# Ledger of designs, part 59: VHH binders against q96fz2

Target 1, 269 residues: q96fz2
Amino acid sequence: CGRTSCHLPRDVLTRACAYQDRRGQQRLPEWRDPDKYCPSYNKSPQSNSPVLLSRLHFEKDADSSERIIAPMRWGLVPSWFKESDPSKLQFNTTNCRSDTVMEKRSFKVPLGKGRRCVVLADGFYEWQRCQGTNQRQPYFIYFPQIKTEKSGSIGAADSPENWEKVWDNWRLLTMAGIFDCWEPPEGGDVLYSYTIITVDSCKGLSDIHHRMPAILDGEEAVSKWLDFGEVSTQEALKLIHPTENITFHAVSSVVNNSRNNTPECLAPV

## First folded at step 5 (VHH)

Design u13 (framework vhh_8pnl_2)
Fold by ESMFold2-Fast, scan of step 5:
Structure u13 (fold): chain B 269 residues (1-269), chain A 120 residues (1-120)
Amino acid sequence: as target 1 above (269 residues)
Amino acid sequence: QGQLVESGGGLVQPGGSLRLSCADAGFTFSDYDMAWYRQAPGKERELVARIYYGGSTNYADFVKGRFTISRDNAKSTLYLQMNSLKPEDTAMYYCAKGYTLSYGSPFDYWGQGTRVTVSA
């Protein structure tokens, strides 16, 4: 997964993340650095995306089931990185393979510290290689959405105008991530950055791409992944597997250029 | 905050119409998803219609084309326009509000209900 859409205004995004804590109290996640959230239909690595993480990462005595929402840089910068410019990191940390996550120091160390997060997106993009041509077909991939009378049925046959009506009740894609905290050696603000865990594609996506993000389907999976105070690394990793509960449609080549940031990027063709 | 008060129920002939209202005394009405549920005697409570904070709607199949849910955020009021009423629509009607209707989270607030009776 190397491109996403996360375009909802901050207030809409916050409400879409409403949840229950361990005591059954309904809550909205509390924002950290909300001014760094930049909505976009076309998010690439090194840009900021909103993630959910446990309040216990910031407050020693906090209930580990309570959630913070914070923008983090896509592309994990390990805490041990000693150069002044994180763009000079020689490893691609945009994605983390599930099968080697416990073998790579860049991921094993933060995972051992409980630095699990849920990466939020409207959905993600993948490019299908077309046989007999040099062109690739982009697809927008997302959770099946609740059918509404205003939005109608979402699918490849729907007009682009119908997509305008779905955002007020859109179910955000919730991807398993690992984050780390990097302190610039010459001083400055702590950098929070994340990687998305990847798994083999499900049967439904195998013709589009051979890999997919590890999707946490439903509040129980999201809660267990975030709750590093009660859920061990070993138990949390049981949540990392391919998911069939996913849908997609083809989109135009407008999305190919990461500088394009319009609804046309995810509209069905 | 969170006090929901339903009104507009009554006795109506088959084929008639009623408009239900639900007034919210809270100042955060516009931030919530809203719903109408109903419960007939001896039956389970069932979802009739919901309206999301952005205005999109969802209806139970048994009311599609007959009922219309709407909201007035300036007045903090939820409505249900019921047309072509049938004896099967006889029930206590409840309004509810919550943030996470799309994820199946329980509602934060419920009203006391308003009774609708459809009979000759």
Scores: ipSAE 0.000, ipTM 0.269, lowest interface PAE 13.0, mean pLDDT 84

Design u14 (framework vhh_8pnl_2)
Fold by ESMFold2-Fast, scan of step 5:
Structure u14 (fold): chain B 269 residues (1-269), chain A 120 residues (1-120)
Amino acid sequence: as target 1 above (269 residues)
Amino acid sequence: QGQLVESGGGLVQPGGSLRLSCADAGFTFSDYDMAWYRQAPGKERELVARIYRGGSTNYADFVKGRFTISRDNAKSTLYLQMNSLKPEDTAMYYCAKGYTLSYGSPFDYWGQGTRVTVSA
């Protein structure tokens, strides 16, 4: 998983993350550094993306079931990294394989500290390798959505008003992540960065790509992954597996260039 | 604009055959991938067969060898030939037009369905 869409305005994104804490109280996640959230149809590694994590990571004695939403840098910078520029990290930490997560120090250490997060997106992109050509076909991949009643066309050629309806009550994709905190050697703000855990692709996606993000399907899975105060690493890792509850459609090559940030990036072709 | 109208459903005995049709009133039929889905009472919709713009096809394991999907771009019509029907094939059959061809996509166009009942 190397490209996502997360374009919802901050208030719409926040409402889409409404949840219930351990006591059954309805809540919205509390923002940290909201000014660093940059909506985009085309988010690449090194950019910031919104992430859910337990309030207990920031506040001693907080209820571990309460959630913070914070922008974090995509591409985990380990806490032990000693150089002054995190872009100089010699290995790719955009994704973390589920089968080796407990073997790799960069991921095992933060996981042992309970640094689990849920990475939010409208959906993610993958590029299907086409036989006999060097070109690849991009696809936008996302949760099945509740279909509203419609009196006419609702697809790629819909009016702007109809497209607005597509995003009403959009179910955000919730991917399992691991984050770490890196303190610059020469001082400055602590950098929060994350990686997305990946698993073998499900049967439904196997024709598009051989790997997929570990998707947390439903509030029970999301709550257990985030709640490091009550759920051990061993128990949380049981949530990491492929899911068939996923939908996709082909998109235009406009998405290929990460600088393109328009609705055309995810529109069906 | 892409209103899909299914027909051809009915009641048949086990081992019988039916041919379903899906007529697309839109003029862009040839630009879309097409699929047949089905939904039995109390179950989620499941993909039965799909046919891509280029003519290649995919089938669910439970119908492979018994069902054949085809399209006629000149008539803007999708077909499903169903042979050796079983009671387990009893469902509402839906035509879908789009690029996802997966249940729950907001970008697909759907018909209202045609009922298939396989019973003695």
Scores: ipSAE 0.000, ipTM 0.192, lowest interface PAE 13.4, mean pLDDT 84

Design u15 (framework vhh_8pnl_2)
Fold by ESMFold2-Fast, scan of step 5:
Structure u15 (fold): chain B 269 residues (1-269), chain A 120 residues (1-120)
Amino acid sequence: as target 1 above (269 residues)
Amino acid sequence: QGQLVESGGGLVQPGGSLRLSCADAGFTFSDYDMAWYRQAPGKERELVARIYIGGSTNYADFVKGRFTISRDNAKSTLYLQMNSLKPEDTAMYYCAKGYTLSYGSPFDYWGQGTRVTVSA
C-alpha cells in the first residue's frame, strides 16, 4: 500500500471518527496538531496522514479506550535513528510485512511499547499489471458503503453526481499501523511516524495486487488494536489478516502522478 | 451571517472586466473545495466555476475562456477574474465552500453575494 486518498475536511473527518469508549459514552477523538492535517485525494509516503491512537500514549492515567487523532508522517522513522534528516533513512518503512513484524527491529521495538495506531483513509490505490504492456491500471479500493434511504450500494456503474453525496456518510478505511517517536539529534519537535502493516491479498483483490493493507473491519477490531492498555501484542496481532469486506473500481491514470490532487483521482471510469 | 464575505461587484460596460473576492473568516480554508455560483433575477442559482483543494479548476461552458478562478490559501481568499463581460453575466455572485465531486452540488457554506451588472 503506497498511495491513499484522505480528502475530508478536518471537521468532517472528526465526525466520521465518532466512537464509543469502554463505558459506552459517545465521543469524538481529540486532535493533536490539527493544523498539520493536509487533506488530499492522492497521498504518498513521507506526507502526513491522520491516525487514531490511544489517549494513554499521551496521558499516564488516561482511559486506554479513549482516542486521539493526530497527523503522522507516512514512513516510520525508528527511535534509534541517529542522522538529522529522516529522509536519509536507508530502509523503506512505508509498509511492514505481517509475517516478519516481530523479526524487524524497526517494528518489533515500537510494537513492544504498544505503539499501535489506526491509519485513516477514504481508500487506497493499487496498480494492476496489464498484459502486453508495462502500463498499469489503477484501482481505488475502499470499504463497501452503507445503503441510505433509496440509495443503493455505490459502485463503478454510478454517475459522478452520486459520488458527491457519498462523502456525507462515508465509511473511512481503517488500516492497522505501527508508529514510533523520533527525537531529532540537533533538537526540535518529536517526530511521530507510522508504517502500514501488509498481508497477502484476499481472494477478491488477488487479480489487482498480491498484497493488501491489514484492514481492521469494524469498531471491535479497531478498539482492540488501539487499546494497548488492555490488549497485549500477541492478542492484537490476531487481528492482522486479509479482509474480504472490500470493494473497488478502476480509476484514470490521473492518479499516477502523486502531484495530481483532484476528485478525478478516485472517480470511476 | 456566514463565514464567507464577497466583494468586488459593480456596474460595468459590455466587454469590461471585474475581479471578485471572497474572504473566509472560518477554519481551514485550504481544507475545502471552493466555488462561485451566480443567480440572475427570476432564475435558479447556477455554478460558474470551482477550484479543488489541489488547485485544479472546472468551469461552466458559458464562462470558459473568459473567467479565471483562483485561491490564496495564505490569505484565506477566493478570487474570480471576469473578462469580456456580457449582459447575460448580470447576476448576484455567491461564494461557496464545501467538498463535492460535481457541478451543481449543494455546498455547506454560502456568502451573502455581490452584485454584478453588465449594461450599456
Scores: ipSAE 0.000, ipTM 0.310, lowest interface PAE 13.4, mean pLDDT 84

Design u16 (framework vhh_8pnl_2)
Fold by ESMFold2-Fast, scan of step 5:
Structure u16 (fold): chain B 269 residues (1-269), chain A 120 residues (1-120)
Amino acid sequence: as target 1 above (269 residues)
Amino acid sequence: QGQLVESGGGLVQPGGSLRLSCADAGFTFSDYDMAWYRQAPGKERELVARIYSGGTTNYADFVKGRFTISRDNAKSTLYLQMNSLKPEDTAMYYCAKGYTLSYGSPFDYWGQGTRVTVSA
């Protein structure tokens, strides 16, 4: 997973993240740095994406089941990185393989610190290799959506009003991530950056790509991944596995260029 | 994953020295952060010294300049060199091991402890 869509306006995104804390209280996540959120149909590594994380990371004695939403840089910069420029990191940290996460220092150290996050997206893109050619077919991959009498279908949206109906009550994709905090050696603001954990693809996606992000399907999985105050690293890692609860459709080559940021990026062909 | 076995405790006079050792029978010792804690009778367990997997060290104020924490990754062993011992240093000393020493993430593994008594 190297490309996502996360285009919802901040208010819509926030409501889509409504949750219950451990006391059963209904809540919306509290924003940090909301002005750094940049909606886009075509998010690439090094851009900022919204993630959920436990309030306990920021506030001493906070209820670890309470959630913060914050934009973070996609591409984990380890806390031990000693260069002044994060772009000089020699290793690609866009994704983290589930099978080696406890073997790689860049990931096992922040994971041990409880630095688990949930990466939010409308869905993600993958490029299928076409037999007999060098061309690749892009697909938009997302949670199955509940259809209501007022919700539109993504394939039937032909006007701005109909597109509004597609995204009203959209179920966001929730991917397991690990983040770290890097302090520039020469001073400056702390950089928060994340990686997406990847697993072997499920049967339904095997014809598109051999890997998929570790998707946290449902609020129980999301809450256990985030709650580092109550859920150990060992217990949280049991949530990391392929899921079959996923759907997809082919999209046009418009998405190939990460500078393209329009609804055509995820519209069915 | 690992068994931590402490040794080196004993009875010593004020001003004396002791070296505590903690052997890790587990794998990948070099990847873990290690610490020494102590607990005096009737008191809470408190951090004495810690050493990160990369070698950076931190010390409690009450032992700075007197104690030195070190590790030998080839031998999977943690050490605490204790100099200028005081009666106030009398406690059970515990070895601790974990992936990190961050807020909200306590150490995963503990030894059984070794007793240090400082008395004339």
Scores: ipSAE 0.000, ipTM 0.131, lowest interface PAE 15.6, mean pLDDT 84

Design u17 (framework vhh_8pnl_2)
Fold by ESMFold2-Fast, scan of step 5:
Structure u17 (fold): chain B 269 residues (1-269), chain A 120 residues (1-120)
Amino acid sequence: as target 1 above (269 residues)
Amino acid sequence: QGQLVESGGGLVQPGGSLRLSCADAGFTFSDYDMAWYRQAPGKERELVARIYSGGYTNYADFVKGRFTISRDNAKSTLYLQMNSLKPEDTAMYYCAKGYTLSYGSPFDYWGQGTRVTVSA
């Protein structure tokens, strides 16, 4: 996964992340650095995206089941990186393969620190290779959405008003991530950055791409992945596997250029 | 010989100060969360202060306002500045490093300790 959509306004996104802590209390995640959140239909690596993580990473005596929502840089910068410019990293940390996560120092170390996060998106994009041509067909891939008499249909959306109805009660995609904290050698604010764990594609997506993000399907999986205070690395890794609970549709080539940031990027063709 | 070596302990009068140091000979000091624990004779080891690799600090209630934990990643050294020392602070102080500060989780590495005695 190298491109996502995460376009909801901050308040709508926050409400979409409503959850229950381990004591059954209904909560909304508390924002850190909300001004760094930039909604977009076409998010690429090196941009900031919202992630959920345990409050215990930041606060003394916090219940590890309580959640913070924070924008983080997509593309993990390891805590041990000694250069002053993160763009000088000589390897791609946009994705982390599940099969090698315990072998790669860049991912094993933060994972051992409990630095697990849930990466939020409307959905993600993949490009299907078409045999016999250099052209690729992009697809928008997302959770199946609950249909009600009042909800809009993504296939029927043809105006801003209809698009607003599509996003009412949209179920956000929740992807397993690992983050790290990097302290600039020359001083300044700590940089929080993340990688998305990837797994082999499920049967339903195998014709589009051979890999997919590790999707955490449902609140039990999300809560266990985030709760590094109670759930060990070994137990959390059992949540990392392909899922068939996913849907998709073809989109236009407008999405190909990451500078295009309009609803047309995810509209069905 | 462990890779964590504590120093700076000693005998001090009530109200006095001490600065403890913990030197890590390893190359990945900045990757680890660090902590100071203490153990008084006949008591269990208890957490005094933690410092995350990202800089967040956490203190036991009985040392808040008196002790300050800090780290120097360039020198691979952890510090504990101890002010307004009390007789009940008398203990062996241990440096610990690990990947998580989760409640009840053990640290991966421990030093051999440095003795702090606050005179009666």
Scores: ipSAE 0.000, ipTM 0.117, lowest interface PAE 18.4, mean pLDDT 83

Design u18 (framework vhh_8pnl_2)
Fold by ESMFold2-Fast, scan of step 5:
Structure u18 (fold): chain B 269 residues (1-269), chain A 120 residues (1-120)
Amino acid sequence: as target 1 above (269 residues)
Amino acid sequence: QGQLVESGGGLVQPGGSLRLSCADAGFTFSDYDMAWYRQAPGKERELVARIYSGGRTNYADFVKGRFTISRDNAKSTLYLQMNSLKPEDTAMYYCAKGYTLSYGSPFDYWGQGTRVTVSA
């Protein structure tokens, strides 16, 4: 997983993240640095994406079941990185393999500190290798959506009114992530950055790509992954596995260029 | 709703021990975060200890190592074991129940309090 769509306006995204805390109280996540949220149909590594994380990471003695939503840089910069420029990091931290997460210092250390987050997206893109050509077919991959009279479908959304209907009740993809905090040696703001945990592809996606993000399917899984105050690293890692509850459709090559940021990026071909 | 009733307070000598109890007659005790606060004569109410619904605890610096907070969800009861009591621990002790916890945040439900006096 190296490309996502996360285009919802901030208010729509916030409502899509409505949740219930440990006491059963309905809540919306509280924003941190909302001005850094940049919606896009075509998000690549090094851009900022919204993640959910426990309030306890920011407030001493906060209820660990309460959620903050914050934009973070995609591409984990380890806390021990000593250069002044994060782009000089000489290894790729866009994804973290589930099978080696406890073996790699860059991921093991923040995971041990409870730095678990849920990465939000409309869905993600993967490129299928086609036999007999160097051409690859892109696909948009997302949770199955509940169809209602008001929500419409992506294929029918050819006007502004219809596009609004598609996204009103969209179920966001919730991917398991690990984040870290890096303090620039020369001073400045702490950089929050994340990686997406990856697993072997499920049967339904195996013909598209051999790997998939670790998807947290449902509020129970999301809550347990985020709640580092009550759920140990060992217990949380039991949530990391392939899921079959996923759907997809082919999209046009418009998505190939990360500078293209239009609805055409995820529209069915 | 929930009515909180504290008990176990009393007069004790310096170095002594007391165990406070707080019974909750309300529904869903296990889902709530619970706390002990105290208010000394002429001072503001301050947090002593808290226990989250999942069992995690937090203590004010002035009681660490001396006080232990615990809960019994089957009995809907909160406890505070107070050891090595000092004269400065003299206060009215209040049980509190909240929908969400953060340091210094208010609680929605309070008991009537139980008096602890530490003197010779």
Scores: ipSAE 0.000, ipTM 0.096, lowest interface PAE 19.5, mean pLDDT 83

Design u19 (framework vhh_8pnl_2)
Fold by ESMFold2-Fast, scan of step 5:
Structure u19 (fold): chain B 269 residues (1-269), chain A 120 residues (1-120)
Amino acid sequence: as target 1 above (269 residues)
Amino acid sequence: QGQLVESGGGLVQPGGSLRLSCADAGFTFSDYDMAWYRQAPGKERELVARIYSGGNTNYADFVKGRFTISRDNAKSTLYLQMNSLKPEDTAMYYCAKGYTLSYGSPFDYWGQGTRVTVSA
């Protein structure tokens, strides 16, 4: 997983993340650094994406079931990294393989600190290798949406009113992530950065790509992954597996260039 | 659940009007998005109208120009003014409260419904 769409305006995104805390109280996640959220149809590594994490990471005595939403850098910078420039990190930390997550220091250490997050997206993109050519076919991959086909819903959204209708009820993709906190050696703000855990692809996606993000399907899975105060690392890792509850459609090569940030990136061809 | 209570349903002739109300006994009505859904016998529940906490509204195509959704935050009450009623509007009407307002969402709050019958 190396490209996503997360284009919802902040208000719509926040409402799409409505949840219940441990007491059954309906809540919206509280924002940190909302001005760093940049909606895009075409998000690549090193850009910021919104993630959910437990309020307990920021407030010592907070209820661990309460959620914060914060933009974090895609590409985990380990807390032990000594260089002044995070781009000099020589490891690819965009994704973390589920089978080696407890073996790699960059991921094992933050995971041991309970630094689990849920990475939010409209969906993600993958490029299928085509037989007998160097050309790849991009696909947009997302949760099944209630009552409408994705292509039909997007095709119907040809006015501002129809567009709001499509995205107001959009079920966001919820991917299991690990984050870390890095303090710049020369001072300044703490950098929060994340990696997406990856698993073997499900049968439905195997013809598109051999790997997929670890998707947390439903509020129970999301809640358990986030709640590091009540759910141990061992128990949380049981949530990391392929899912078949996913759909996709082919998209235009417009998405290939990460500079292109338009609805055409996820529209069906 | 007992938090949302709908009222105002009844029997009306085609072309008539009804005003539905939904009273919220909860503390934070003004923070929530509110919606009216309906379900006709043998059919799935469908969105009729939505009003966001900020006041913006959204309507199903089949009610545009005939129905008006509104809210009174001081009274913690949601309204649906239904004009030019048609036999096809016959259904149970449900009040919903939440942040996403998706049908079947586990965190949507629902009332018990109020019945609207449009018949000669």
Scores: ipSAE 0.000, ipTM 0.118, lowest interface PAE 18.3, mean pLDDT 83

Design u2 (framework vhh_8pnl_2)
Fold by OpenDDE, second read of step 6:
Formats: structure tokens, sequence, C-alpha cells
Structure u2 (fold): chain B 269 residues (1-269), chain A 120 residues (1-120)
């Protein structure tokens, strides 16, 4: 996964992340560093994206089922990194393969510390290789959306009007991530950064791309992944697998340019 | 939910200029795309201009370079600079705020409008 969309306003995003804590109380996640959030239809590595994480990471004795929403840098910067510039990392940390997560120190160490997060997105982009051509067709991949009487069938997004209705109650994609905290050698603010765990693609997506983000489908999966106080690493890792509960549509080549940040990026063609 | 308040409308002669403003009392102005719409008497509401959160802009065909949409995120204010106004531009002008793809569909939030009259 090298491109996502996360364009919802902060207030809408917060409401979309409503949850029940361990006591069954309805909650909204609290923001940490809300000013670092920049909505975009075209998020690339090194940009900030909102993630959910347990409140226990910030507050001693907090209920670990409570959630915080925070923009973090996409591309995990390990805490041990001693260079002043994170861009000097010699290895790609945009993604973490599920099969090697425990083999790589950069991911194993923070995971062992319970630094699990849920990366939020409208969806993610993948490019299908066209046989016989050097051209790649981009797809927007997301959770199936509930057809409300107002929402035309996602498949019939033939009209811009129908597409707009689909977004009124958009279910956010929830991807499993690992984050780390890096203190710059020269001082300054602690950098929070994350990697997205990837798995082999499901059958439905296999023709588009062979890998996909580990998607946490449903509140239980999200809660368990976040709750590092009650759920062990071993148990959490059981949640990491391909899911068939996704849909996708072809989009225009507008998304190919990472500088393009308009709704045309994710609009059906 | 922040109230959108338009201002800057008025009476102007053909060829004149106006600058419309739309103030958003909300805290997340920068996260939204904004638009100006207008509605002339007996006509349907039509899009004039749109500006996305990233700053990209779109204009209706009738604008033909006469109008400029801009935003000041620090002030949570949307602007429409209108030059070379024509009698056909006479309408109620509305500010709109949204976060979804909108082609002819209603925005999430609307102002009350400001009246622009172009007349000799």
Amino acid sequence: as target 1 above (269 residues)
Amino acid sequence: QGQLVESGGGLVQPGGSLRLSCADAGFTFSDYYMAWYRQAPGKERELVARIYSGGSTNYADFVKGRFTISRDNAKSTLYLQMNSLKPEDTAMYYCAKGYTLSYGSPFDYWGQGTRVTVSA
C-alpha cells in the first residue's frame, strides 16, 4: 500500500470513529495534535495520516479501551535511529509484511511495546498491471458501504450525485499499523510514525494486486488490536489476515500524481 | 456546526466589481472544500466556483476568467472576487461548505446568501 485517501474533516472523522469503551459507554476519540492533520484524497508515504491508538500510551492508568486519534507520519522511524533526518533511513518502512514482522527489529520492538495503531482512510489505491502494456490502471479499494435509501448503489455511481450520497455515511477503512516514537538527536518534538501491516491479497483483489493492507474489519477487531493492555501481541497478530470484505472501482490516472488532491482521485471512471 | 455568513453583495453597474466574503464560525474550515453558488430569479441554483481544501479551483463556464475564488484559512473566510460584472450576474449568491464530491448535489452547509444586482 503506497497511497491512501483520507479527506474527511476532523469533526466528521471524529464522529466516524465513535466507539464503545470496555464499559459499553459511547465515546468519541480525543485528538492529539489535531493541527497536524491535513485532509487529502491522495496521501503518500511521509505524509501525516490519522491513526487510532490506546489512551494508555499517553496516560498512566488510563483505560486501555479508550481511544485517541492522532496524525502520525507514514513511514515508521525507529526509536533507535540516530540521524537527524528521518529521510535518511536506508530501508522502506511504509509497509510491514505480516510474515516478517517478528523478524525485523524496526517493527518487532515497537510491537512488543504494544505500539499498535489503526490507520484510518477512506480507502487505499492500487495499480493493476495491464497485460501487454506498461500502463497501470489505478483502483480505489474500500469497505463496502451500507446502502441507505439515499445512497445509490456504489456500483451505479454513474452519476456524481450518487457518489456524493455514498459519502454521507462513509465507513472508514481501518488498517492495522505499528507505530514508534522517535526523539530527534538535536532535540525537539517527538515524532510519531507508523507502518501499515500488509498481507497477501484476498481472492477478490488478487487480479489487481498481490498484497493488501491488513484490514481490521469491525469494532471487535479494532478494539482488540488497539488494546495492548489486555490483548497480547500473540493474540493481536491473529487478527492479521486477508479479508474479502472489500470493494473497489477503477479511478482515473489523476491519482498517479501525488500532488493531485481533488475528489477526482477517487471518483469512478 | 459553524454558520456560514455571506457579505459583500450590493448594487453595481455593468463592468463593475464586487468582492463577496463568507465567514465560517466553525473550527475546521480548512478541512472543507468551499463553493459559491448563485440563484437568479426564476432560475435554478448554479455553481459559480469551487475551491478544494488543497487550494485547487474550478469555475463555471460563464465565469470566463471574471471571477476568482479564494480562501483564507487563518480567518476561516471564503472570497469571491467578481470583476466585469454583467446584468446576467444578478442573483442571490450563496456560500457552501462540504467534504464530499459534489457535482450539482447539495453541500453540507449553506449560508443565507448575499444579493448581487448588476444594473445600469
Scores: ipSAE 0.604, ipTM 0.825, lowest interface PAE 0.6, mean pLDDT 90
Fold by ESMFold2-Fast, scan of step 5:
Structure u2 (fold): chain B 269 residues (1-269), chain A 120 residues (1-120)
Amino acid sequence: as target 1 above (269 residues)
Amino acid sequence: QGQLVESGGGLVQPGGSLRLSCADAGFTFSDYYMAWYRQAPGKERELVARIYSGGSTNYADFVKGRFTISRDNAKSTLYLQMNSLKPEDTAMYYCAKGYTLSYGSPFDYWGQGTRVTVSA
């Protein structure tokens, strides 16, 4: 997964993340650095994206089931990185393979510290190889959406007008992530950065791409992934597997250029 | 949890006014966004207006300037003030309560509806 859409205004995004804590109390996640959230239809690695993480990461005595929402840099910078400039990191940490996550120091160390997060998006983009050419067809991939009154269709709207209505009740895509905290050697603010865990694609996506993000389907999976105070690394990793509960539609080549940030990026063609 | 009970519907002449109410017996009314939907015979159910927990509102184009949605969190009650009613507004009106997308939980609760008839 190398491109997402996360365009909801901050207040709408916050309400879309309503949840229940361990006691069953309904809550909204509390923002950290809300001014760093930048909505976009076309988010690429090295940009900031909103993630959910346990309040316990910031407050030692906090209930680990309570959630913070924070913008983090996409592209994990390990805590042990010694260069002064994160852009000098020699390898790509945009994604983390589920099959080798416990073998790679960059991911194993933060995972051992409970640094699990849920990466939020409207959906993600993948490019399908077209046989007989080197051109690729982009697709927007997202959770099936429940029919809203007059929204058109379940999961896929037929027109731009229907998409405007669907955003009112959009079910955000919730992807399993690992984050780390990097302190610049020369001083400055701590950098929070994340990677998206990837798995083999499900049957429904196999014709588009061979890999997919590890999607946490439903509140139970999300809460267990986030709750590092009660759920061990071993138990949390059982949540990491392909899911068939996704849908998609083809989009125009406008999305190919990450500088394009318009609704046309995810509109059906 | 909670049951939504709509009231205030009735027969009214074109140009008249009605105020719909929706009482919610559930917990945390203030955390939910609330909406009014309507369904005319032979037509799809459509959004009329919604109000978010913070008080911001959204209206369908066909009622903008004529209808006003409001909420009273202390009374756990949603309102729809309907002015300048037209025959085209004739429908069953439904109150809906949604705890904003608990990962795919749009409108958890619906009322039974209240009938609005606009005719001469």
Scores: ipSAE 0.000, ipTM 0.118, lowest interface PAE 15.3, mean pLDDT 82

